# Designs tried in a protein design chat: VH-VL binders against Small ribosomal subunit protein uS7c (rps7). Part 23

Target 1, 178 residues: Small ribosomal subunit protein uS7c (rps7), of Euglena longa (Euglenophycean alga) (Astasia longa) (p14760)
Amino acid sequence: MSTRKLQKRKILPNDSIYNSLLVSQTINKILSKGKKNIARYIFYKSMQNIEKIKNENPLDIFKKAVDNATPSIELRTQKRKKGQISKISIKTKLERRNKIALKFIINSAKKRSEKNIIQKLQGEILDAYNNTGAAVQKKEEIEKSKSPVNNNKKFISKNKKSKNKKQKKRLKRKKNIY
Key: E = the ipSAE of ESMFold2; O = the ipSAE of OpenDDE; V2 = 0.75 times the mean of E and O plus 0.25 times the DockQ between their complexes.

## First folded at step 13 (VH-VL; framework fv_benmelstobart)

Design d2 (from y6 with light chain A50Y; at its last look DockQ between E and O 0.41; V2 from the best seeds 0.67)
Fold by OpenDDE, look of step 13:
Structure d2 (fold): chain C 178 residues (1-178), chain A 120 residues (1-120), chain B 107 residues (1-107)
Amino acid sequence: as target 1 above (178 residues)
Amino acid sequence: QITLKESGPTLVKPTQTLTLTCTVSGFSLSSYYVHWIRQPPGKALEWLGVIYYSGSTDYNAAFMSRLTITKDNSKNQVVLTMNNMDPVDTATYYCARDYYDFRGYGMDVWGQGTLVTVSS
Amino acid sequence: DIQMTQSPSSLSASVGDRVTITCKASQDISNYVAWYQQKPGKAPKLLIYYASSLQSGVPDRFSGSGYGTDFTFTISSLQPEDIATYFCQQYDNFPYTFGQGTKLEIK
């Protein structure tokens, strides 16, 4: 039984500009390939733009955006016997739910059509602030799934359907050769 | 000066609905969570619920069916509504602010509280 | 829900004494503990947050320690103005929960 050493929660320091843990967490989520300075630049420029557009404290705007994208529950995948995957709704800590929200915002930003990552992030934050955008939609999808899925509909992962189709095609090809 | 002040009826009849208003000054509701806490006479503090920046809420499950918290940022007001009041709900009711930045920092400023008595 | 078991329920000490109050959580809550002072007829006042951080404007005779499940609140030198009920609180998870309180009196 591997005694998972309770990893001492590495206390992430607040960012130097806004003195915010949220900002530090966000920068870390933006971080790609260890280029922290680029991640900082992207975030801070986005915030500066937001400040100019809204003429309000960009941190407050961002906090509200994160809040709007924060789901009330977390969906966890539970592997049941016989390879069945079920999703269970769990009420998790607010911090955990906020991390999920950040993931939604960042991932949604990356999928936007704006020309550069700064504009994409800015756009998604502003949409989330207004309780719109893809990040908020993802939140809503999670919350709607709380409905007692009476439907035993086996979400057969698309991947198993493709494997079974390939196997059936292989078996049909073998039968036609003999 | 940073202040929170609870206002509303101090006497409620059984089965009636309690409505309390927390009026804040010196800070913006867009920057702070606001909690509602109550304390029966001579007893411990009991957390009722919280309202976030967006107006989203979390409630104590014990009160979820009876409790609603709303706010108007422009009016600097948070409103608590609790249905079907019972004498057991007699308590001093407090609102308190909490600076939340991915984690809480404790409730650093409280209202003075308002004693609500539920009696026929 | 996370239970916070506070001890003792009451304490009597002399001016200048060291006072210690303990709080035990029913589960690991890291350092998400606050300590409050409540004087008679008044609202609670935040003294300590994150188990050991002193709130601004609070005298340094007040301190807190602990991590995980066991937490301690200390007054290094009791003053007459410290007569109050003290409460621990966890804010690791909702619902927030409080200890039962410790009524502190001066002999």
Scores: ipSAE 0.864, ipTM 0.927, lowest interface PAE 0.5, mean pLDDT 91
Fold by ESMFold2, look of step 13:
Structure d2 (fold): chain C 178 residues (1-178), chain A 120 residues (1-120), chain B 107 residues (1-107)
Amino acid sequence: as target 1 above (178 residues)
Amino acid sequence: QITLKESGPTLVKPTQTLTLTCTVSGFSLSSYYVHWIRQPPGKALEWLGVIYYSGSTDYNAAFMSRLTITKDNSKNQVVLTMNNMDPVDTATYYCARDYYDFRGYGMDVWGQGTLVTVSS
Amino acid sequence: DIQMTQSPSSLSASVGDRVTITCKASQDISNYVAWYQQKPGKAPKLLIYYASSLQSGVPDRFSGSGYGTDFTFTISSLQPEDIATYFCQQYDNFPYTFGQGTKLEIK
């Protein structure tokens, strides 16, 4: 009996320093609403530090870090009729997968051991840029689980996916993508 | 000033592998995604795939078993490889850039395209 | 895959006429629609993105509107140089898909 109505989205403005929607989206995820000035300071200071360390455009570094932390699928919970809970993998659009990546980066940064939140965030971004760190590990865990855990279910028609990605990365990437 | 240019063979035989190189100028591959699109003669455009900043890709499922996209940012090159070509793959092949910053903004600059004919 | 149904497939109009082309998406794609112009033997040129945003350097006689599933492209006063094929494209979800095109000619 449900109905579908036309919906219009509110546009989040680009940030004022990099003129970037990605940056605005990231700042919104660092702290709860109402603490935006603190979140902006944390993010911009992390970017300034990254620029000094790498001597490269920090927005480009951040974009690559986000790509490395972006999973090809997401896991969603599904409850069985008998009260059993399980997770299934689904393919979704890149924007939604990028939101997941931002959450991985920010949540992983908060759990780091560095002295302050600025150093925690810059450290996690630099690790993700190098395709390492906890955010990338979370992405890899999701991608590993899409093949073996739910093979007996009515989804995932890809060939098996293994850790030997370096030698067969080209062929496995094709099958992994969907 | 801003250009993308597709280069490679214009005639391939059935079962052969097609390799096309998109060479870009006037912008950085670290600031744009690159897509591959083709247009069979007299037919609609078909999206083939995209390569991200990380070098990861997404492919159209209809082609993904035969398709590989790679890049080298320092050479300003994006390479399309398509295996097992068939006469139905005859088309003009384009590369196009997409400013991707959490969302895409359409493909604002395209290469001129290269016609690839697949026949015996 | 998201189907983009474009109408009409061809159109003949006089200089100065208002021209309207429509696309319907098979599912809600919010405003992730682009419109392209393709002249014979040339690559597509982006005119409009986000359904209604005019690309830089594009004359303001071109416009677009719509949200969700129904989208419209308009040329307010047709000029001789506007002879081309026009396409819609969705970029909400992969694979990106295109309308079949509308060939526009001068009467």
Scores: ipSAE 0.659, ipTM 0.824, lowest interface PAE 1.0, mean pLDDT 84
ESMFold2 (binder alone), look of step 13: mean pLDDT 91; pTM 0.934

Design d3 (from y6 with heavy chain M107L; at its last look DockQ between E and O 0.38; V2 from the best seeds 0.66)
Fold by ESMFold2, look of step 13:
Structure d3 (fold): chain C 178 residues (1-178), chain A 120 residues (1-120), chain B 107 residues (1-107)
Amino acid sequence: as target 1 above (178 residues)
Amino acid sequence: QITLKESGPTLVKPTQTLTLTCTVSGFSLSSYYVHWIRQPPGKALEWLGVIYYSGSTDYNAAFMSRLTITKDNSKNQVVLTMNNMDPVDTATYYCARDYYDFRGYGLDVWGQGTLVTVSS
Amino acid sequence: DIQMTQSPSSLSASVGDRVTITCKASQDISNYVAWYQQKPGKAPKLLIYAASSLQSGVPDRFSGSGYGTDFTFTISSLQPEDIATYFCQQYDNFPYTFGQGTKLEIK
């Protein structure tokens, strides 16, 4: 197959302070289509505050926070036989996993109760660094919902377990006829 | 000087547990992922697993039940433990670093490797 | 798992020849391909990452191209020290997977 049919994805330049693509991607997601300078100020100030609190390299702290918020699976919408809509678990590509983690961190930070957005973002990053907080909770919720859709063997096996539980419950009722 | 070096036993018996230590120098384990890869004699390279900045791991599903990867950032060590070794596990075992920053950039530095032979 | 199919399994070429090796992925992996050189008894050495980016300290006679599923690796003018096995690797997703390798020999 010809590679001329596939379009290359645009790559953001690394940020100027940490020389990091992860940081550039994070700053780009803080904006709601507006002033990029404000998003840069918010992120860099949050990182400076984290450095003062932890006395550690804040980029390393942020990378660990992102790891903790990164799910191994993603729920996607699928139509079922009667047209009903359900969610299925799929194995996500590594680039997509990081994008999901950044979304979790930023959106969870915005919902926090701290005084300003800088304090909200630093709080969420520090919580995720410690493997806690709303972003990590969203990651854990997705992972607990996982049900591979790779082949029919997994689907059949899960149905057998469900039927066995129902059958055991029915047999228990019959034994207690007294 | 950036180095990774695998150390541990070179001969194990079937059913025994293999423990290999990757000692790193010239970089921080908080700044790079470390992967374990093996190469059976005359065969292709086979990825075993990775340890993240967080200390969480991801394993090749074919080995997942037998593998544990841990690290100690302060000792510059990453440890591979593989249970229930079998002669088919005879291979050269490598650790390699991965600068992971939103994406990987290839495995840019590898250890020299250590040959582990599994035989009775 | 993403399968990497490498071709050919071996090559014989003369000093000065242009050498090409191909690698095909079983699914779209964007440009997340690396190429390695491995000499007998030695660890692999990274030559190319991101399909076409030359690793620091690697001679520019080595190059790579491709996007999506089809990738090529080229040595523009073969040198005697280039005798080795070369292989591709995808890093789009875990498990990382490797091509079977191409053993390059001098005629």
Scores: ipSAE 0.689, ipTM 0.848, lowest interface PAE 0.8, mean pLDDT 85
Fold by OpenDDE, look of step 13:
Structure d3 (fold): chain C 178 residues (1-178), chain A 120 residues (1-120), chain B 107 residues (1-107)
Amino acid sequence: as target 1 above (178 residues)
Amino acid sequence: QITLKESGPTLVKPTQTLTLTCTVSGFSLSSYYVHWIRQPPGKALEWLGVIYYSGSTDYNAAFMSRLTITKDNSKNQVVLTMNNMDPVDTATYYCARDYYDFRGYGLDVWGQGTLVTVSS
Amino acid sequence: DIQMTQSPSSLSASVGDRVTITCKASQDISNYVAWYQQKPGKAPKLLIYAASSLQSGVPDRFSGSGYGTDFTFTISSLQPEDIATYFCQQYDNFPYTFGQGTKLEIK
């Protein structure tokens, strides 16, 4: 039984501009391919824009946005006997739930239609602040799953359908070559 | 000056509902969580619940069925409602703020507390 | 729920003495521990947060240490104004939970 050495939670320092751990965590979530300066630029520019638009403290706006996107529960996948996958709802720490919210916000921002990543992030944060947008919708979806939906609806993880479709396409392509 | 002040009835009959108001000054409810904590006479502190920036809440499971916390940011007020009060609920009730930034920093400012006695 | 076991329940010491209070968590809570001072008839006052960070305006004779499950609160030189009940608190997870308290008296 591999005693997973409890990895000492690396304490991330607060960001230098807002003195916020939330901001530091967000920048790390934005981070792609180790380009931390770009991630900082994206976040801070988005915040500056938000400040101009709302004429309020952008950190407060962002905190409320994150709060609005924070689910009350976490869904975990449990592997049952016979290969059945079930999702169970668990009450997790607020910090963990906030991390999930950040993931929702950042991922939703990336999918927006605005021209650049700064505008996308700005847009998603403002929507979340207003309790709207894709990030908040994802939160709501998770929370709705708590309700004992009597309905046996097999949440077939869309991911298996996509893998099976890719595998079927690969197999069909191999059959057409021979 | 940063202050929190609890107000409401100091005497409640059994089975009645307690409503307490926490009025804050010197800071915005949009920037702080507000917690409710109680302390029975001569006993330890007991956490009741918290209200977030958005108005979302978390409650102690022991009180979840009886406890509701709401707020009005524009009025700088947080309201605690607890149903079906019992003499065992006799305690000093506190509201306290928490500067939450992905993690908490402790409860840095408390109200003076209000003693609520449940007695027939 | 996370339990915070505080020790001792009461302590008597002389002015100038070093005072130590301990708190043990039922699980690993990293450094998410706060210490409070409560004087009779008053609300608790935050002294230490993040297990070892001194709250602004608090005298430096107060200190905290610990990580994981074992935490220590220390008064390096006890003063007459330090007569109070002291509480530890975890804020790693909801519900927040407090220690039973330590009543500190001066001999």
Scores: ipSAE 0.827, ipTM 0.907, lowest interface PAE 0.6, mean pLDDT 90
ESMFold2 (binder alone), look of step 13: mean pLDDT 92; pTM 0.939

Design d4 (from y6 with heavy chain S30T; at its last look DockQ between E and O 0.42; V2 from the best seeds 0.69)
Fold by ESMFold2, look of step 13:
Structure d4 (fold): chain C 178 residues (1-178), chain A 120 residues (1-120), chain B 107 residues (1-107)
Amino acid sequence: as target 1 above (178 residues)
Amino acid sequence: QITLKESGPTLVKPTQTLTLTCTVSGFSLTSYYVHWIRQPPGKALEWLGVIYYSGSTDYNAAFMSRLTITKDNSKNQVVLTMNNMDPVDTATYYCARDYYDFRGYGMDVWGQGTLVTVSS
Amino acid sequence: DIQMTQSPSSLSASVGDRVTITCKASQDISNYVAWYQQKPGKAPKLLIYAASSLQSGVPDRFSGSGYGTDFTFTISSLQPEDIATYFCQQYDNFPYTFGQGTKLEIK
């Protein structure tokens, strides 16, 4: 066996089209029925469509979309007070928070009303790029406090059509934290 | 040619607010993160914070209450604001770029730095 | 915060010598280490990223190795223009932190 000094983590190779680790990580999370080729087709077609719509580098659009969906903290479960489970806000490294953002984008895309998964994904990415949409709403619920679960449902249903309220709420949350 | 250049006052009084501007050329702020770092005379470098593609930020907790980083992509500028300066904040201040793509690749280009002296 | 303990703090060597500098992280940071060269009055210059990857345009006499907590930076054959302070930096988690540096001088 090969020699190792300490524990070594494996890094996914960059994707073949954009030469991007972020893209590889995203495709790896789009695993319908466990086939990589289907996930690649879905993602690359979404990106191609985004490029046609925006006339901008689609990787730059996707990177900003991921940033907008990335929470500033991670919620972690903690056993407190007579065995009850509660959540504590912690500041984790950016890579972990980016993984959360990718999950938000992909899961929110699947719940959209567009006619196929390609258009669902492109729509969610474009919304997140504009700092709106369900993935960004999930991020904003994480930003609120230690008990976001009920607020997450209220926030998503009340504010999914209102861009202005979501921006004001995000600004207020940042002020209170910082 | 890829460059970053820090500009602003070189002398501030205690309690005043420092504002430094990092002007970038040869690359786009849509494709790179920008970090602020300082180096007190004869001491190790200290990371201050980073601004993302989105304009969101992360700050070193030691400076978070006094520190604001903003940017204007169209002007190729990143601005550092630090309130309530103290003589201990005397340092050379740098901006540096980082190609971030689910992980960093080191800060590959730095500005020349600007020495900021805080004294009465 | 992740502490980066660098040694030695200073080093004197002859042209042609092999120079080795070490950095120890206070926790596992996998390979998220960069090495910089800084000459007096100048900005740092990136030499190595990802513990062992050589930055474009950097001579191959510079190298790095390590994984986890223990990292090594090497100059295989010291040149007169290599007089500088060298330091490591972790970029595994915020705040990014730096070693205190190794001042390298020619005998």
Scores: ipSAE 0.730, ipTM 0.872, lowest interface PAE 0.8, mean pLDDT 86
Fold by OpenDDE, look of step 13:
Structure d4 (fold): chain C 178 residues (1-178), chain A 120 residues (1-120), chain B 107 residues (1-107)
Amino acid sequence: as target 1 above (178 residues)
Amino acid sequence: QITLKESGPTLVKPTQTLTLTCTVSGFSLTSYYVHWIRQPPGKALEWLGVIYYSGSTDYNAAFMSRLTITKDNSKNQVVLTMNNMDPVDTATYYCARDYYDFRGYGMDVWGQGTLVTVSS
Amino acid sequence: DIQMTQSPSSLSASVGDRVTITCKASQDISNYVAWYQQKPGKAPKLLIYAASSLQSGVPDRFSGSGYGTDFTFTISSLQPEDIATYFCQQYDNFPYTFGQGTKLEIK
């Protein structure tokens, strides 16, 4: 039984502009390939735009957006003995649930159709603020799963279908080259 | 001035429903969580529940089946409803604000509390 | 639920004395601890948050320390106006829970 050493929670400092831990966490979530300055720029510009549009404190808007996207529960994958994967609902700390919400917001923003990442992030935050958008939908999906779905519907993780489709496409491409 | 004020009945009969209103001033409910806490006479504080910015809530599991917290941001009011009251529920009830930013910072402003007595 | 075991339940000290109250959590809660002062017939007042951060407007004779499971609240020099019951609180996880309280009196 690997005694997972309780990793000392690294205390992340608040950001320097809004004095917010949420902002720091968000910037870290946006962070790609160690380019922290770019992540900061993206977030702060998005916030500035939101402030102009709403004429309100952008931090309050963002906090509400995150709150709207925060699920009440976390779904964890449990591997059962017969290779069956089941999802179990667990009540987790609000901090953990907020991290999930941030993940939803950032990932949903990236999938939006706006021209640049700043507009995408801005758009998703505003939608979430209005209790709409893909991030909020993901939250709702998680919460609906609490209902004893009597239905044996095999939540076939969409990820296996996409990998199999990519593998099948690769195999079909290889067959057409010979 | 930042204030919270609890209002409602001070006497409730057993099995009846308690409704308390927390009216806030000097700050917006969109910027703060609001907690409900009670304290039986001479006893420790007991956390009941919290309402978030969006209106989502978390409750103490001990009260989940009979406790509801709602709010109206435009009226600056948070409402606690507790069903099936019992003499054991006699306590001073408080509402308190909490600035939440991915983590709590403690409940920095409290109402004065209202004593609710459950008696036949 | 996370239990907060507070000690002592009561304490009597003289003006100018150093007063120490301890709180032990049933699990690791990092620094998510607050300390409150409650005077008779009044609501609790926040003194310390994040285990060691002094709330704005609170005198510097009040302090807190600790991380993980063991936390300490200290009054460096007890004043007459400090007569109250003190409570620790964890806010690491819901439900929030409080210590049993320490009633502080002046000899």
Scores: ipSAE 0.822, ipTM 0.906, lowest interface PAE 0.6, mean pLDDT 91
ESMFold2 (binder alone), look of step 13: mean pLDDT 92; pTM 0.938

Design d5 (from y6 with heavy chain R103T; at its last look DockQ between E and O 0.33; V2 from the best seeds 0.00; counts 0 for: pae E 8.8 > 2)
Fold by OpenDDE, look of step 13:
Structure d5 (fold): chain C 178 residues (1-178), chain A 120 residues (1-120), chain B 107 residues (1-107)
Amino acid sequence: as target 1 above (178 residues)
Amino acid sequence: QITLKESGPTLVKPTQTLTLTCTVSGFSLSSYYVHWIRQPPGKALEWLGVIYYSGSTDYNAAFMSRLTITKDNSKNQVVLTMNNMDPVDTATYYCARDYYDFTGYGMDVWGQGTLVTVSS
Amino acid sequence: DIQMTQSPSSLSASVGDRVTITCKASQDISNYVAWYQQKPGKAPKLLIYAASSLQSGVPDRFSGSGYGTDFTFTISSLQPEDIATYFCQQYDNFPYTFGQGTKLEIK
């Protein structure tokens, strides 16, 4: 029985500018290829822009945005007998739900059409603040799924088809080498 | 000065609905969570629910069926509504603020509380 | 729900004494613990948050420690004004839950 060493939750320090754990977590989510300074720059510049636009505390705006994008539940995939995958709704900790919201905001920002990542992030935060945008939509989609999933909608996770296709392609490539 | 003040009826009949209002001053409801907590006489504190920045809420499952929390940021008011009151619901009811920043920091400012007695 | 088991339920000590109260959580809650002081007829007052952080304006004779499941609240030198009931609280998950309280009296 592998005693999963309860990984001590690494206490992330608050950021130095806003003294906020939320900000630190967000910067870490923005972080790509270990370039932490760039992630900081992106976030802080976005916040500065938001402050100028709204003439309000940008941290309050950001907190509200995250709150608006925070789902009330988390959907988890449960493997049932006979290879059936079902999604179950679980009430998870607020912290976990907030992390999901951050993921929604950041991922949605990246998909925006603005010219640079600062404007994209700024735009998504402001939309979320106004209870609009792709991040909030994702939240709403999750919450709608809480409706009594009529047991019959087989959410066939499309992802199994892609893995099987990759595996079949790998197997076909191996067969053609011999 | 930062203040929260509970107001509403102090006497409720069984099966009736309790409505309490928490009026806040010195801070914005857009920047703080507000919790409702009650304490029966001589007993421990019991958490009822919380309202977020957006107006979303979480409730204690024990009260979810009969508890509603709403707010109006412009009026600086949070409202608790609890249906089907019973004598067991007799308690001092508190509202308290919480500066939530991805994690909670505890409830740093409380109202004075209002004693609600449920009695026929 | 997360249970917070607080001990002792009551305590009597002399002025100047070191007072220790403990709280045990039913599961790992990291450092998401607060300690409150409640005087008779008054609302609770936050003393400690994040298990060990002193709330602004609170005397430094108050302290907290712990991580995971076991938490300790300490008054280094008991003062007459410290007569109150003390509560621990977890805010790791909803519903928030409180300890049963410790009534502190001065001999």
Scores: ipSAE 0.698, ipTM 0.849, lowest interface PAE 1.0, mean pLDDT 89
Fold by ESMFold2, look of step 13:
Structure d5 (fold): chain C 178 residues (1-178), chain A 120 residues (1-120), chain B 107 residues (1-107)
Amino acid sequence: as target 1 above (178 residues)
Amino acid sequence: QITLKESGPTLVKPTQTLTLTCTVSGFSLSSYYVHWIRQPPGKALEWLGVIYYSGSTDYNAAFMSRLTITKDNSKNQVVLTMNNMDPVDTATYYCARDYYDFTGYGMDVWGQGTLVTVSS
Amino acid sequence: DIQMTQSPSSLSASVGDRVTITCKASQDISNYVAWYQQKPGKAPKLLIYAASSLQSGVPDRFSGSGYGTDFTFTISSLQPEDIATYFCQQYDNFPYTFGQGTKLEIK
């Protein structure tokens, strides 16, 4: 075994309303340290609003949204000798998958145009639940680097055109009423 | 009580397609992953694949070309389809649930299993 | 794929003995190890998760330890009902993989 002293990993407590680690992790990522009560209010109010809109269990909606935004691979910065930098794709560990998806959802929500953060967060969660929105687009861009050549450690560029194509399909479906 | 139950044919001829249904009770397929695992007689367990909350899947590469897992949340069913069955695929097939939030729980509830025999 | 290598493959012990089974992972998997008990003709039953956490309803004579690549499963005082095959499993990454099993017999 390792020469370092083994310590049991500290476990973040489940949230008090849904008894969910995922919810606790989400609340921790919404705002900076010391703003936990505001982050809780933002998240729980977003969930309450989602429940009113969908008339479904909002935790189930949130779990599906997170899953849709979860990539199977991630990009890692690799330093070569003498300071050269390249990126490689690697398979995402299960523990890290949630963290990546939560980062996508929260950061994408903050960039939305709704008038307050509660509406921004609920909108991003609902879009991700429907397999749309900016968080899902970020996941899809990473998934494109999963092509057959990614095992050759080629430099992989972000692909933003997939989001625009999906948005066009979504708008077309709205126009095809009748 | 939380249960999973595998159902489907117990005898399959070589080259045929196997279809097994896992019926769940006491939990929602919107809240848990479901895995398929098999155990050939007298041998170790083999993980086949998982279906996520979204209905997306991951498969063991050794089976990926022959394997499809689907679900219907409203029917509480997860369906395994495996093409081109061969006598070496004779095994007890299990479904099991996994808790996504907390990747430290393992597969906490398993179905009873169903033995599938592949022979002429 | 992450290989899980169990030792021993079989074990014979008396009621009341302390039983130890080890499992070695082919790469660092942190504490993402589960231990299962499987009785003949039955599905596996989860005993230990996260290397050392007892599943609900499992007697405290069962325990686990380890981190990284080396993991240990212990029955502190063997009981007659503990005859079974025991498996380790990693769940750090897909595919999930299992140890070959340890068949435990009572002398």
Scores: ipSAE 0.006, ipTM 0.582, lowest interface PAE 8.8, mean pLDDT 80
ESMFold2 (binder alone), look of step 13: mean pLDDT 91; pTM 0.937

